# Ledger of designs, part 10: VH-VL binders against Large ribosomal subunit protein uL30 (rpl30)

Target 1, 158 residues: Large ribosomal subunit protein uL30 (rpl30), of Saccharolobus islandicus (c3nh88)
Amino acid sequence: MVELLGIIRIRGWAKAPWYINETLEMLRLRYNFNTMMYPKTSQILGMLNKVSPYVTWGEIDPDTLKLLIIKRLETAKGDKVSDSYVKEVLKIENIDTMVKQLYEGKIYLHKLDQYFKLPIRLHPPKGGFKGSVKRPYKNKGEFGYRGDKINELMRRMM
Key: E = the ipSAE of ESMFold2; O = the ipSAE of OpenDDE; V2 = 0.75 times the mean of E and O plus 0.25 times the DockQ between their complexes.

## First folded at step 4 (VH-VL)

Design b109 (from b59 with heavy chain R98K Y108L; framework fv_bermekimab)
Fold by ESMFold2-Fast, scan of step 4:
Structure b109 (fold): chain C 158 residues (1-158), chain A 119 residues (1-119), chain B 107 residues (1-107)
Amino acid sequence: as target 1 above (158 residues)
Amino acid sequence: QVQLVESGGGVVQPGRSLRLSCTASGFTFSSYGVHWVRQAPGKGLEWVAAISYDGSNKYYAESVKGRFTISRDNSKNILFLQMDSLRLEDTAVYYCAKDYWEGYYFDLWGQGTLVTFSS
Amino acid sequence: DIQMTQSPSSVSASVGDRVTITCRASQGISSWLAWYQQKPGKAPKLLIYAASSLQSGVPSRFSGSGSGSDFTLTISSLQPEDFATYYCQQANSFPLTFGGGTKVEHK
């Protein structure tokens, strides 16, 4: 089973050093509320630590991932993702099977640009951020690693 | 329909004030940063001011700092530019423009509103 | 401020020609660059974003390339509707800045 990280860019409009911008580009997090998902690897964690003041991340659960696919992920042509679309382009039964295969490491969302519009665009969170986006999550802020609390935040941004 | 509609341009005298408005429809206005870009007659494009999705960040071109104020009303889907102490050098068509979801690129523009000066 | 130098300022071309426009940033901007097309009396239209990504609805004869400080917009086979002024724009940092423009006009 692959552990999947959900990553949201929460600090845009700030002047970032060139090397930070380069890493954010590589992660496909160019604009505020851009959201990507990657397997939890040492490489990805290294990149996230480098850009931590601009993003928040944690382990996404299957229920939240399914909601993200249904509510926010778009097909390449801009339509909502349906079971029939997944069957047509990925040759798998439905969205539930897609979620399962993502956790099994049989498919990777970041490799599916041909079929889906990436990065995923979220809305600002309902009720706003509870802490400052300029402070780390562990210190009453919002940026950096937040563990399973990424799921709660993502649901407020759908 | 997805659009930005500008209003408020006109003929003014130097030193006076003018307020421009830009009304958005067809997209989630509160999710995007929005900008003012101007173009003097026969000249190129000049970025003027920007405001983040929630109004917490504002940026201005040096030529307008202290004279222009950008603001937005997300409940009404309206962007504003308050222009004080107007100078002849401010003569231009003023466009409002929307950030694209991949960066500070302008995928949607208004039709422009002309600001000119009388003697 | 990042200055964007665009060249040439104008080019005379015929339908079917390959047209190349260059844009240079005064400092590194990675791939944070866009290209716009503007016709007389109209607002600009986004053609290319992130240096090389073609905007939806834009014909494939338009392409962008480059990274860092040097960027190029290419029109592989000029069509009658392509006679216009083209602008580059850096999106790396505020203040945002545009190139001076390149007018593509009839030979």
Scores: ipSAE 0.629, ipTM 0.882, lowest interface PAE 1.7, mean pLDDT 92

Design b110 (from b59 with heavy chain G103S, light chain S31D N92D; framework fv_bermekimab)
Fold by ESMFold2-Fast, scan of step 4:
Structure b110 (fold): chain C 158 residues (1-158), chain A 119 residues (1-119), chain B 107 residues (1-107)
Amino acid sequence: as target 1 above (158 residues)
Amino acid sequence: QVQLVESGGGVVQPGRSLRLSCTASGFTFSSYGVHWVRQAPGKGLEWVAAISYDGSNKYYAESVKGRFTISRDNSKNILFLQMDSLRLEDTAVYYCARDYWESYYFDYWGQGTLVTFSS
Amino acid sequence: DIQMTQSPSSVSASVGDRVTITCRASQGISDWLAWYQQKPGKAPKLLIYAASSLQSGVPSRFSGSGSGSDFTLTISSLQPEDFATYYCQQADSFPLTFGGGTKVEHK
């Protein structure tokens, strides 16, 4: 089973240095609350560490991924994703099957641009951020690696 | 409690300059983007300008580009709007408003300061 | 620029009435829409953000719905303090734009 990282940009308005912006663009996190998912690889982790003051990430679970697809992911034409749409364009039974295949590495969300509007854009979290977005998660802040707590944050931003 | 207080409005003549200020208290000003929104007498709301929490990025409505300059002083918790080459069309109550976590919604507003023109 | 059209411009209502006002964007904005209430001589107050999320401290009789280009604000049972002008605002892209406003006035 593939480990999937959910990544959210949490500082998008302030200008970032050019080398940070280059990496953020490669991750498709150009604007506020842009959200992407990638397989957990050393390359992706290296990129995330480089841009850590601007993003937060962790291992997304299947229930959160399903909610992300249902509530926030849009078709290429801007419509909500439905079981019938997934069946039509991906030729698979439904959203549950899509989630399963994403974790099996049979499909990759970041390669499905022809069917979905990427990156996904989330809302600010309900109740606002609890810590400072200018500090690391481990030091009373919000940016950087947060492990499975990414799922809690994503649900507050849907 | 969160407070935004505008000042610097008044009666001006066309072509002159005016600087508006907005003093913030009750929150960490340096962590929030802020906006200027105006409202002409008896009319609706019009977004004017915005500045990121660190002052590095600024946005302007087309009607004020090249004439207005937004800036901030995070050490004093003050937002500024420098208004040059003022026109009769700039007559309005000017509100400063706090950005809701970089979502471009306005969760707190000041009470406004009136900019108007004499004959 | 994204144009925001509100309807009606005004509505006459009585206390206890259900009031619905609408807002239409000239292009798709997903759910990047807020609703504000403004009383005469006062600053606007945020009621709803992200099309349907109720701001803290706002009474539950206010609700928002919609996505894409069509949005509604509903007041389920109008109270005396609700007579005001309401504005929608899109937050999808710059420049930020507001609807023209809907005045809720006494019948």
Scores: ipSAE 0.587, ipTM 0.869, lowest interface PAE 1.9, mean pLDDT 92

Design b82 (from b59 with light chain S53D; framework fv_bermekimab; at its last look DockQ between E and O 0.61; V2 from the best seeds 0.00; counts 0 for: pae E 5.0 > 2)
Fold by ESMFold2-Fast, scan of step 4:
Structure b82 (fold): chain C 158 residues (1-158), chain A 119 residues (1-119), chain B 107 residues (1-107)
Amino acid sequence: as target 1 above (158 residues)
Amino acid sequence: QVQLVESGGGVVQPGRSLRLSCTASGFTFSSYGVHWVRQAPGKGLEWVAAISYDGSNKYYAESVKGRFTISRDNSKNILFLQMDSLRLEDTAVYYCARDYWEGYYFDYWGQGTLVTFSS
Amino acid sequence: DIQMTQSPSSVSASVGDRVTITCRASQGISSWLAWYQQKPGKAPKLLIYAASDLQSGVPSRFSGSGSGSDFTLTISSLQPEDFATYYCQQANSFPLTFGGGTKVEHK
């Protein structure tokens, strides 16, 4: 089973230094609320720590991932993702099977550009951010690692 | 309570300059982007300019590019709009508005300041 | 630039009526759409953001729907305080643009 990190860019309006922008671009987080998922690896964690003040991340659970696919992921043409679309382009039964295969490492969302519009773009959270986007999550802020609380935030942004 | 109060509007002549101010209170001004939106008498809303929370990034409507400059002073909680080379078409009530967490929605607005022209 | 077209320009209604206002974007904006209410002589008030999310303090008779390029604001049972002008606004990309407005007036 692969651990998947959900990553949201939460600061995109202010200018970032070129080396930060380079890493954000590699993570496909060019604009605010761009959202991507990657397997949890030392390489990805190193990149995230480098751009920490601009992003928040944590381990996404299957229920949240399924909701993200249903509500916010778009086909390459801009349509909603359906079971029939997944069956047609990925040759798998439905969205539930897609979620299962993402956690099994049989498919990787970041390699499916041909079929889906990436990155996903979320909305500001319902009720706004609870803490300062200028401070780390651990110190009453919003940026950086937040563990399983990424799931709560993602649901408020869908 | 969140408040935005505009000032600096008045009667001007074409080609002159005017500086609008917007004083913010009741929230941490330095954490929010802010916008200027205008409305000509009896007409609809037109977005004019925006500035990021730290002042490092700015956007302008094409109709005002090169003539208007948006800026902010986070130590005084003030947003500015410097308007140069004013045209009759700039006649409007100018509102400052707080950005909703970089969603580019306007959750709080000032009461507006009128910019108009003498004949 | 993204053009926002509102219809109708005005609607005559009575208290208790269901009122529907539509907004069309010239290109896809996903759900990056807000609705504002403006009363004469006052600043606009945010009603709905992200196409369907109700702003805190806004009555539940207001609802928004739509995605892509076609959007709707619905007032399920019009109240006396709802006679106002309504504007849609796209937040997808700069420059930000508003619809032309819809005046909800007494029948």
Scores: ipSAE 0.652, ipTM 0.889, lowest interface PAE 1.4, mean pLDDT 93
Fold by OpenDDE, look of step 5:
Structure b82 (fold): chain C 158 residues (1-158), chain A 119 residues (1-119), chain B 107 residues (1-107)
Amino acid sequence: as target 1 above (158 residues)
Amino acid sequence: QVQLVESGGGVVQPGRSLRLSCTASGFTFSSYGVHWVRQAPGKGLEWVAAISYDGSNKYYAESVKGRFTISRDNSKNILFLQMDSLRLEDTAVYYCARDYWEGYYFDYWGQGTLVTFSS
Amino acid sequence: DIQMTQSPSSVSASVGDRVTITCRASQGISSWLAWYQQKPGKAPKLLIYAASDLQSGVPSRFSGSGSGSDFTLTISSLQPEDFATYYCQQANSFPLTFGGGTKVEHK
């Protein structure tokens, strides 16, 4: 099984040094409220720590991932993702199976940009941010690692 | 209660300058981006400019680029719009509006201040 | 730039009527669309953002739908206080742009 991280860009209007922007670009998190999913690797974690003031991340759960796919992920043509589309392009029976295979490491969302528009664009969280976007999550803020709490935030941004 | 209050509008001559202010209260001003939006008499809404929460990023409509300058003083909770080289087509009520968490939506507006021109 | 086209420019309606206003973007803007209400001599008021999310304090008779390029604002049962001008606004990219407005008037 693969640990999957959901990552959200939360400081889009803040100017960042070029080397930070470069990393954000590599993560496909160039713009505010961009969200991506990556396997939890040392490389990804290293990148996230580098750009931590501009993003927040945590372990995304299957239910949240499914909702993300259904509500916000778009096909290459800009349409909503359906079971039939998944079957067509990935030869996977449905979205549920797609989610399962993502956690099994059979497929990776970040590699599927041929079929889906990536990154996924989210909206500002309903009710706003609970803490300061200029402070770490662990210190009454919003950026950095937030563990499974990423799911709550992501759901509010869908 | 979130409140935005514009000031500085008035009657000006073409080519002159005017500086608008917007005083914010009831929220942490330094945490929000803010916008200027204007409305000519009897016309629709036109976005004018935006500034990030820390003033590091500024955006302008093409119609005002090079003439208007948006700025802010977070220590005083004030948003500014420096308007230079004013034109008759700049006649409008100018609103300041709070950005909804950098979503580019305007969740709170001031009452507006009128800028018009003398004949 | 993204042009926003609203239709109709005006609509006459009676209290209790279902009112539908359409907004079309010149290009795809996903769900980055807001609706505002403006009454004469007053500042605009945010009704809906993210195409369908109702702003706090806004009556449930207001609803937004659509994605991509076509969007709709619906007032399920028009109330006396709903006679006003409504604007759509795209939040997809700069420059931010508004629709031309739709005036809801008394029949």
Scores: ipSAE 0.751, ipTM 0.907, lowest interface PAE 0.8, mean pLDDT 95
Fold by ESMFold2, look of step 5:
Structure b82 (fold): chain C 158 residues (1-158), chain A 119 residues (1-119), chain B 107 residues (1-107)
Amino acid sequence: as target 1 above (158 residues)
Amino acid sequence: QVQLVESGGGVVQPGRSLRLSCTASGFTFSSYGVHWVRQAPGKGLEWVAAISYDGSNKYYAESVKGRFTISRDNSKNILFLQMDSLRLEDTAVYYCARDYWEGYYFDYWGQGTLVTFSS
Amino acid sequence: DIQMTQSPSSVSASVGDRVTITCRASQGISSWLAWYQQKPGKAPKLLIYAASDLQSGVPSRFSGSGSGSDFTLTISSLQPEDFATYYCQQANSFPLTFGGGTKVEHK
């Protein structure tokens, strides 16, 4: 099984040095609240460490990922993702199977941009942020690694 | 609590310039995007311009692009709209509006400032 | 640009009536839609954001629904303070655009 990182851009990119912005672009996190899911690899973690003041991330659970696909992920044409769409373009049974295959490492969402509109854009969090977006999560702020707390934040932003 | 107050409207001649201001209070101004939205007398709402929380991104409606400039001074909690080459169709009440965490939803509005034209 | 079409342009209604206002986007906007109320001589007031989320302090008789290109605002039991003009606004992409408005008037 693969751990998947959910990554949300939470600060503006224009304040960052050019090399930070280049990494954010590679992650497809150009604009605020752009959101992507990547397998937890040393390469992704290295990129996240470089851009950590501008993003928050953690391990997304399957229930939150399914909800994200249903509510926020769009087809390339801008429609909602359905079981029939997934069956047609990915040749798999349904969204539950899509989620399973993502965690099995059989498919990678970031490689499916011909079928899905990426990055995912989330709404601002219901209730706002609990801490400053200019401070690390571990120090009463919002940016950086938040572990499984990424799931609560994502649900408030759908 | 949250307050936005526009000023600088008035009666101008076509082709002239005018600078609108919006003073913000009761919230951390530098954490929010802000917009200008206008409404011609008896007409609907028209979005005019937006500026990101830190001023790094600016957006304009096509009808004002090249003529209007949005800016902000986060140290003074003021939003500006510099309106150059004014036209008759720019006659409106101009509102400043706070952008809820750059989601482009306007959760607080000022009461507006009127821009009209003399003959 | 995304055109927002509201219907009807006006509604004659009485206190206690259920009022439904429709907003159509010229292309899909997912759930990136807001509803505003405006009374004469006053600034607009946000009622609904993200198509269905009720803004703080807005009475629960207001509700929003829809996704994609078709959206509705419903006032379940019209109150005297609800006579106003209502606007939808797409928050999907710049330029941000509003519907033409729906005036809810005393019958």
Scores: ipSAE 0.237, ipTM 0.753, lowest interface PAE 5.0, mean pLDDT 90
ESMFold2 (binder alone), look of step 5: mean pLDDT 94; pTM 0.960

Design b92 (from b59 with heavy chain S30D, light chain S53D N92D; framework fv_bermekimab)
Fold by ESMFold2-Fast, scan of step 4:
Structure b92 (fold): chain C 158 residues (1-158), chain A 119 residues (1-119), chain B 107 residues (1-107)
Amino acid sequence: as target 1 above (158 residues)
Amino acid sequence: QVQLVESGGGVVQPGRSLRLSCTASGFTFDSYGVHWVRQAPGKGLEWVAAISYDGSNKYYAESVKGRFTISRDNSKNILFLQMDSLRLEDTAVYYCARDYWEGYYFDYWGQGTLVTFSS
Amino acid sequence: DIQMTQSPSSVSASVGDRVTITCRASQGISSWLAWYQQKPGKAPKLLIYAASDLQSGVPSRFSGSGSGSDFTLTISSLQPEDFATYYCQQADSFPLTFGGGTKVEHK
């Protein structure tokens, strides 16, 4: 069972130092609201802590991941992802099976850019951000680690 | 209670300069990017310039590059547009508008300030 | 620059009519499109963002659809206060660009 981190870039307009931009690019978070999933590893956590003022992250749940795939993930050609497309390109029965295999570590979304347009790009959250995007989540802000609350935010941005 | 109020418009002559201001209230100004959008009399909307929440990044329409300068004073909640080398085609109502969380949509607009020309 | 072509330039309608306005981008913009309403002598008002998300306080008779390059704004049952000019705007990349506008006027 893989623990998956959902990561959203929430500050993209202000200029970031070049070394921060380099790390954001490595995470495929070049533009604001770029969203990626990675297995929770010490390497990924180290990169996230380095760029924390520009991103928010937490553990994504299967229901949220399924909605993300249905509503925002695009095929390499720019079409919406369907059960038939998943069956054709991944040889997997449907989107539900795809989600299951992502949590089992049998496939990794970040390695599937042959079939899907990555990164996923979300929209501003409905109703706007609740706190300041200039402050960390733990201090009445929006950036940094937010645990399972990443799922609530992602749903507001879909 | 979000409010944007433009000022500084008026009648000018070609080649002159003018500085527009937009005073913001009712929200945390230094957390939002802001834009200038203009509209020539009887014509459509044209985006002019934008500035990030901290002033570190700016964008301009090709028609105004090198002539207009956008800036902001976060301590006073004021957005500026310095307009140099004014041309007849710059005749328009100039609106300031708040950016919707870096989605580059305009959720609140000022009332506009008119810039016209005479000889 | 991304060109936004809006059609029709004007439409004559009566209260209760279904009004449809279209907007076409010269290149793919995914869902980075907004619709604005402007009444004479007033600043524009944001109606729809992200192609289909209704802005808070906007009546449910307004709806947006489309993705990629073709977009539609629909007013399901036109009300007296809806006679106005409508603009689409792409938010995909700088410079930001607007459509030419569609004037919804009385029949």
Scores: ipSAE 0.538, ipTM 0.864, lowest interface PAE 1.7, mean pLDDT 92

Design r103 (from r30 with heavy chain S31N; framework fv_rolinsatamab)
Fold by ESMFold2-Fast, scan of step 4:
Parts: structure tokens; sequence; C-alpha cells
Structure r103 (fold): chain C 158 residues (1-158), chain A 122 residues (1-122), chain B 107 residues (1-107)
């Protein structure tokens, strides 16, 4: 079973080198507070390390993913995601089943852009960032790998 | 050795259906998306659709959505493409092809089946 | 659908020549382009994918460049085994689409 990484872009006003901008675009993280979810693979980790000063990531849990879908994910037409919509377009029972299948690797968010607007857009975090977005998380900043603390940050940004 | 081996050539009448198989070996079947691509004689490549073998979830080219059905049998590591309501314009070599990257990240195709010629004629 | 316009449709070349094939996307695809080689009667072979990532076993004389909408495949010194048809493919969005192909023929 592969783990899922939640990824948020947290730095958007700096002029970045070409290769950074290209990698962020490929990850669908063009604008500040864009968020995506990807399987934790060596390819994804390599791309994230390349753009680490601009993003923060960690392992997303099912409860946080469900809230992300309910509060922030939009249908292709810009409507709120409902159980009936999920049943219509994915042919599965409801949002809870969608979350389960995402963790089981039966569906992947990055393959669902026919049905949902991607990337997901978050709000600035409630209470602001605790540290500098220009410093690594491990050195009292905000960017880079933060493990399960990504869930706390995502919930503050919904 | 990573291989995709397809079923043999088919000759079909207009209005009928064809089902092509693609047997995978040498890798973890459920970790890689399987794609279907066709090529009319002397022509370019046309993407039909993809399937996630883990759950059976599919994405189709809208041109084929109402006629193509992609399925898998995990127990035999075999993917299938069925195309219905065949017309003479469907005469082509049909390929199965594996996504180069695990879990649908790649969307480019590193391992291809040998192709199955489907001829539609009365 | 994203249209991939490939040019030229054919090129006649000699062994040792530098061959350049271009591919233009109808909208931005970042670096989500792949290049394939196909010989008569055979399946396509992946050469290059996602921003200059050369597939294992593919000679270093094959390279690509470009981002956004304009892409180029270059064969720096054409070898006898390189006479084939080449296709580009966009991997940015559904449906995935291919260029019309470029046939590299012997002069």
Amino acid sequence: as target 1 above (158 residues)
Amino acid sequence: EVQLVQSGAEVKKPGSSVKVSCKASGYTFTNYYMHWVRQAPGQGLEWIGEINPSGGSTNYNQKFKDRATLTVDKSTSTAYMELSSLRSEDTAVYYCARDFSEYGWGDAFDIWGQGTLVTVSS
Amino acid sequence: DIQMTQSPSSVSASVGDRVTITCKASQGISSWVAWYQQKPGKSPKLLIYAASSLQSGVPSRFSDSGSGTDFTLTISSLQPEDFATYFCQQANSFPYTFGGGTKVEIK
C-alpha cells in the first residue's frame, strides 16, 4: 500500500528560477495555497525536494482528506461535491467510499480532473503561519516535509 | 521480463463487437495504469482510454466513450478492451500499453503489446 | 482536445546527419510531452518523457527541448537504426493526444 502525500504551495510572490516554476506547474501548484494529493513515490518526492522552498507536504489522513473534499473540492462546474455527484460520475456510493478508494489506490485524485476542478484552493491559515515561510519546517519555518503535521495545517486552511 | 501479450487478429462484420485481451507479466499488475491506443493502417496513434487495474476505474477519450469498455481480471493479470458497433473506420491495430510510472503519474507508455489487427469488413 | 501538430511529415536524411523534429501543442502542456519511435510492423518505443527524461536503453544522441507549446526532438548524429517514424504525445490532459508523425527516410 502506498501512502498519500498532501502538498500545499506556501510561497507565491517570489520570482522563481525556470526549473522551479516548471516543476510546480507539473505538480499543479501554480498559485499560492494550491493543494494537491499524490501517492508517496520516489518520483513525487524527487520533485518535491526540488521545489521544497515553495511547498510543504506530509502524509494526509482520511479525516483530513474527507474534510478537504467536503469543504474545498469543487465539481468540474464549480459546485460543492455531494454524495449524489460522486455516485453519478465515479459510480461509487458516496464521499466516504471515495475517501476509502483513494487510500486503497483504486482511484487517484490527479486522474479525476474530468470530474473535479484541480488543483484544490485553500485559504490562508487561520491565525497565520507560526514560522517563516522562507525557512524549513525542521528549522522553525514552514516549508518542506512536516509529516503528519500537514493535517493540522490543512484544517487551519479550510 | 516485463511483457504484454495480446490476443490474435480478428475479422468482424459492421455492427458487431470485438474484445481484445492483453496479458501482463513480469511486474505488479495493479501498480500501473493500462492504456489502449489504436493505429489505423498507415496512420497515427489515437488514445482510447485507460484503466487502473487496482480498482477498475477508467478514463475514456470522449470519441470512444459510448462504444469502448475497458476491464481487467486481476487473478490472471489480463486487461481487456471491448469495442462495440464496429464500422469500417475502426479497422486498425489496437495496442495495450503500460504507463511508465506507478500509480498513474506518468501518462506516457513504456511497455507495449505487440498489437492486434482488427479488420471490419462485410 | 489539445491538438499536437508535428512537422515535418517526412524528412530525408543521411547517416551522420542532425535531424530535428518539431511538435506544437494548441495550448500549454508544461513539460508533459513524450516522444516515441516506431519501425514498420512494430509497436511504438518510448524514447523520452516528462522534461528530457531519457528512457533506459535509448542512445544519448536522442534529446528533446521545449516547454509550454513548442517542443523539439533532436537526433544529433543519425544512425542506420534510426530510420523510423517518430511521434510526440502530450500527457497534460485528457484525452491524451499524439502528433501526426514524422517519417525519417534514407536519402
Scores: ipSAE 0.725, ipTM 0.888, lowest interface PAE 1.3, mean pLDDT 90

Design r110 (from r30 with heavy chain S57T S101T, light chain S31N F94Y; framework fv_rolinsatamab)
Fold by ESMFold2-Fast, scan of step 4:
Structure r110 (fold): chain C 158 residues (1-158), chain A 122 residues (1-122), chain B 107 residues (1-107)
Amino acid sequence: as target 1 above (158 residues)
Amino acid sequence: EVQLVQSGAEVKKPGSSVKVSCKASGYTFTSYYMHWVRQAPGQGLEWIGEINPSGGTTNYNQKFKDRATLTVDKSTSTAYMELSSLRSEDTAVYYCARDFTEYGWGDAFDIWGQGTLVTVSS
Amino acid sequence: DIQMTQSPSSVSASVGDRVTITCKASQGISNWVAWYQQKPGKSPKLLIYAASSLQSGVPSRFSDSGSGTDFTLTISSLQPEDFATYFCQQANSYPYTFGGGTKVEIK
């Protein structure tokens, strides 16, 4: 099993230094509320720490990932993802199997560009942010690592 | 020691198929994508495709999609590239190469096999 | 497909020289670029991968610069073991593509 990080960009590009913008683009987080999922590795954590004032991340759980796929992930043509689409293009039974295989490391979202529109685009959070997006999560803000609380935030942005 | 060891040189007739093997050791085989790259004599490098050894999922260079088949055998930590309908233009050294980073993040190649020369002649 | 154009195709240099190799992408690739060294009869060796990260065991005389479309590999003081062919590679989009190579020859 691979541990998966859900990552959301929470600050716009304005005034970001060039090296920050480049790292955000490599993570596919070019615009505010862009969301990606990556296996938790030292390389990904290093990149996230470099751009931490612009993003928030934590361990995504299977229930939240399934909702993200159903509600926000789009096919390459812009349609909602269905069991039949997953069966057609990935040759696997359904969305539940897709979620299982993502945690097993049999497929990775960031390798599925030909089948899905990436990055995923979320809505602003329902009820707004509780803290400042200019402050770290650990200090009553929103950016940076937030552990399993990423799931709560993602659900408010679907 | 992390290493990739490939099968030996092959001489094939036009229209036939070749299957090259790549045995991995010294790392967790299923955690890294395996890539295949070829180099014609005196020429540059050309990417053929990649495979996730965990699930067997592949991405191909469209140029090779109809002729190349990438597979793995997890029990032996061995990757395979089969190329069908061989032409003289397929004469090249074929390399397997490991993705630099775990789980398909990166797509630069830090560990390479020694290469397998495939010669296609009548 | 993204084309990677390397220049020069070859360069003649002496030990101690500064050698610069340039790679130009036909489209923006951020810093999804890798540099390889290949000696005759041998497999390519990864030197540098994205964001100027040197591979373990690669001498500090190797460095890179650039972003977007224009990239440079520099060898600050050429050593006898550095005579080889060098390739750039983009990892921004499928299919991954390589530059045509630059042969660094003894003068």
Scores: ipSAE 0.647, ipTM 0.867, lowest interface PAE 1.6, mean pLDDT 90

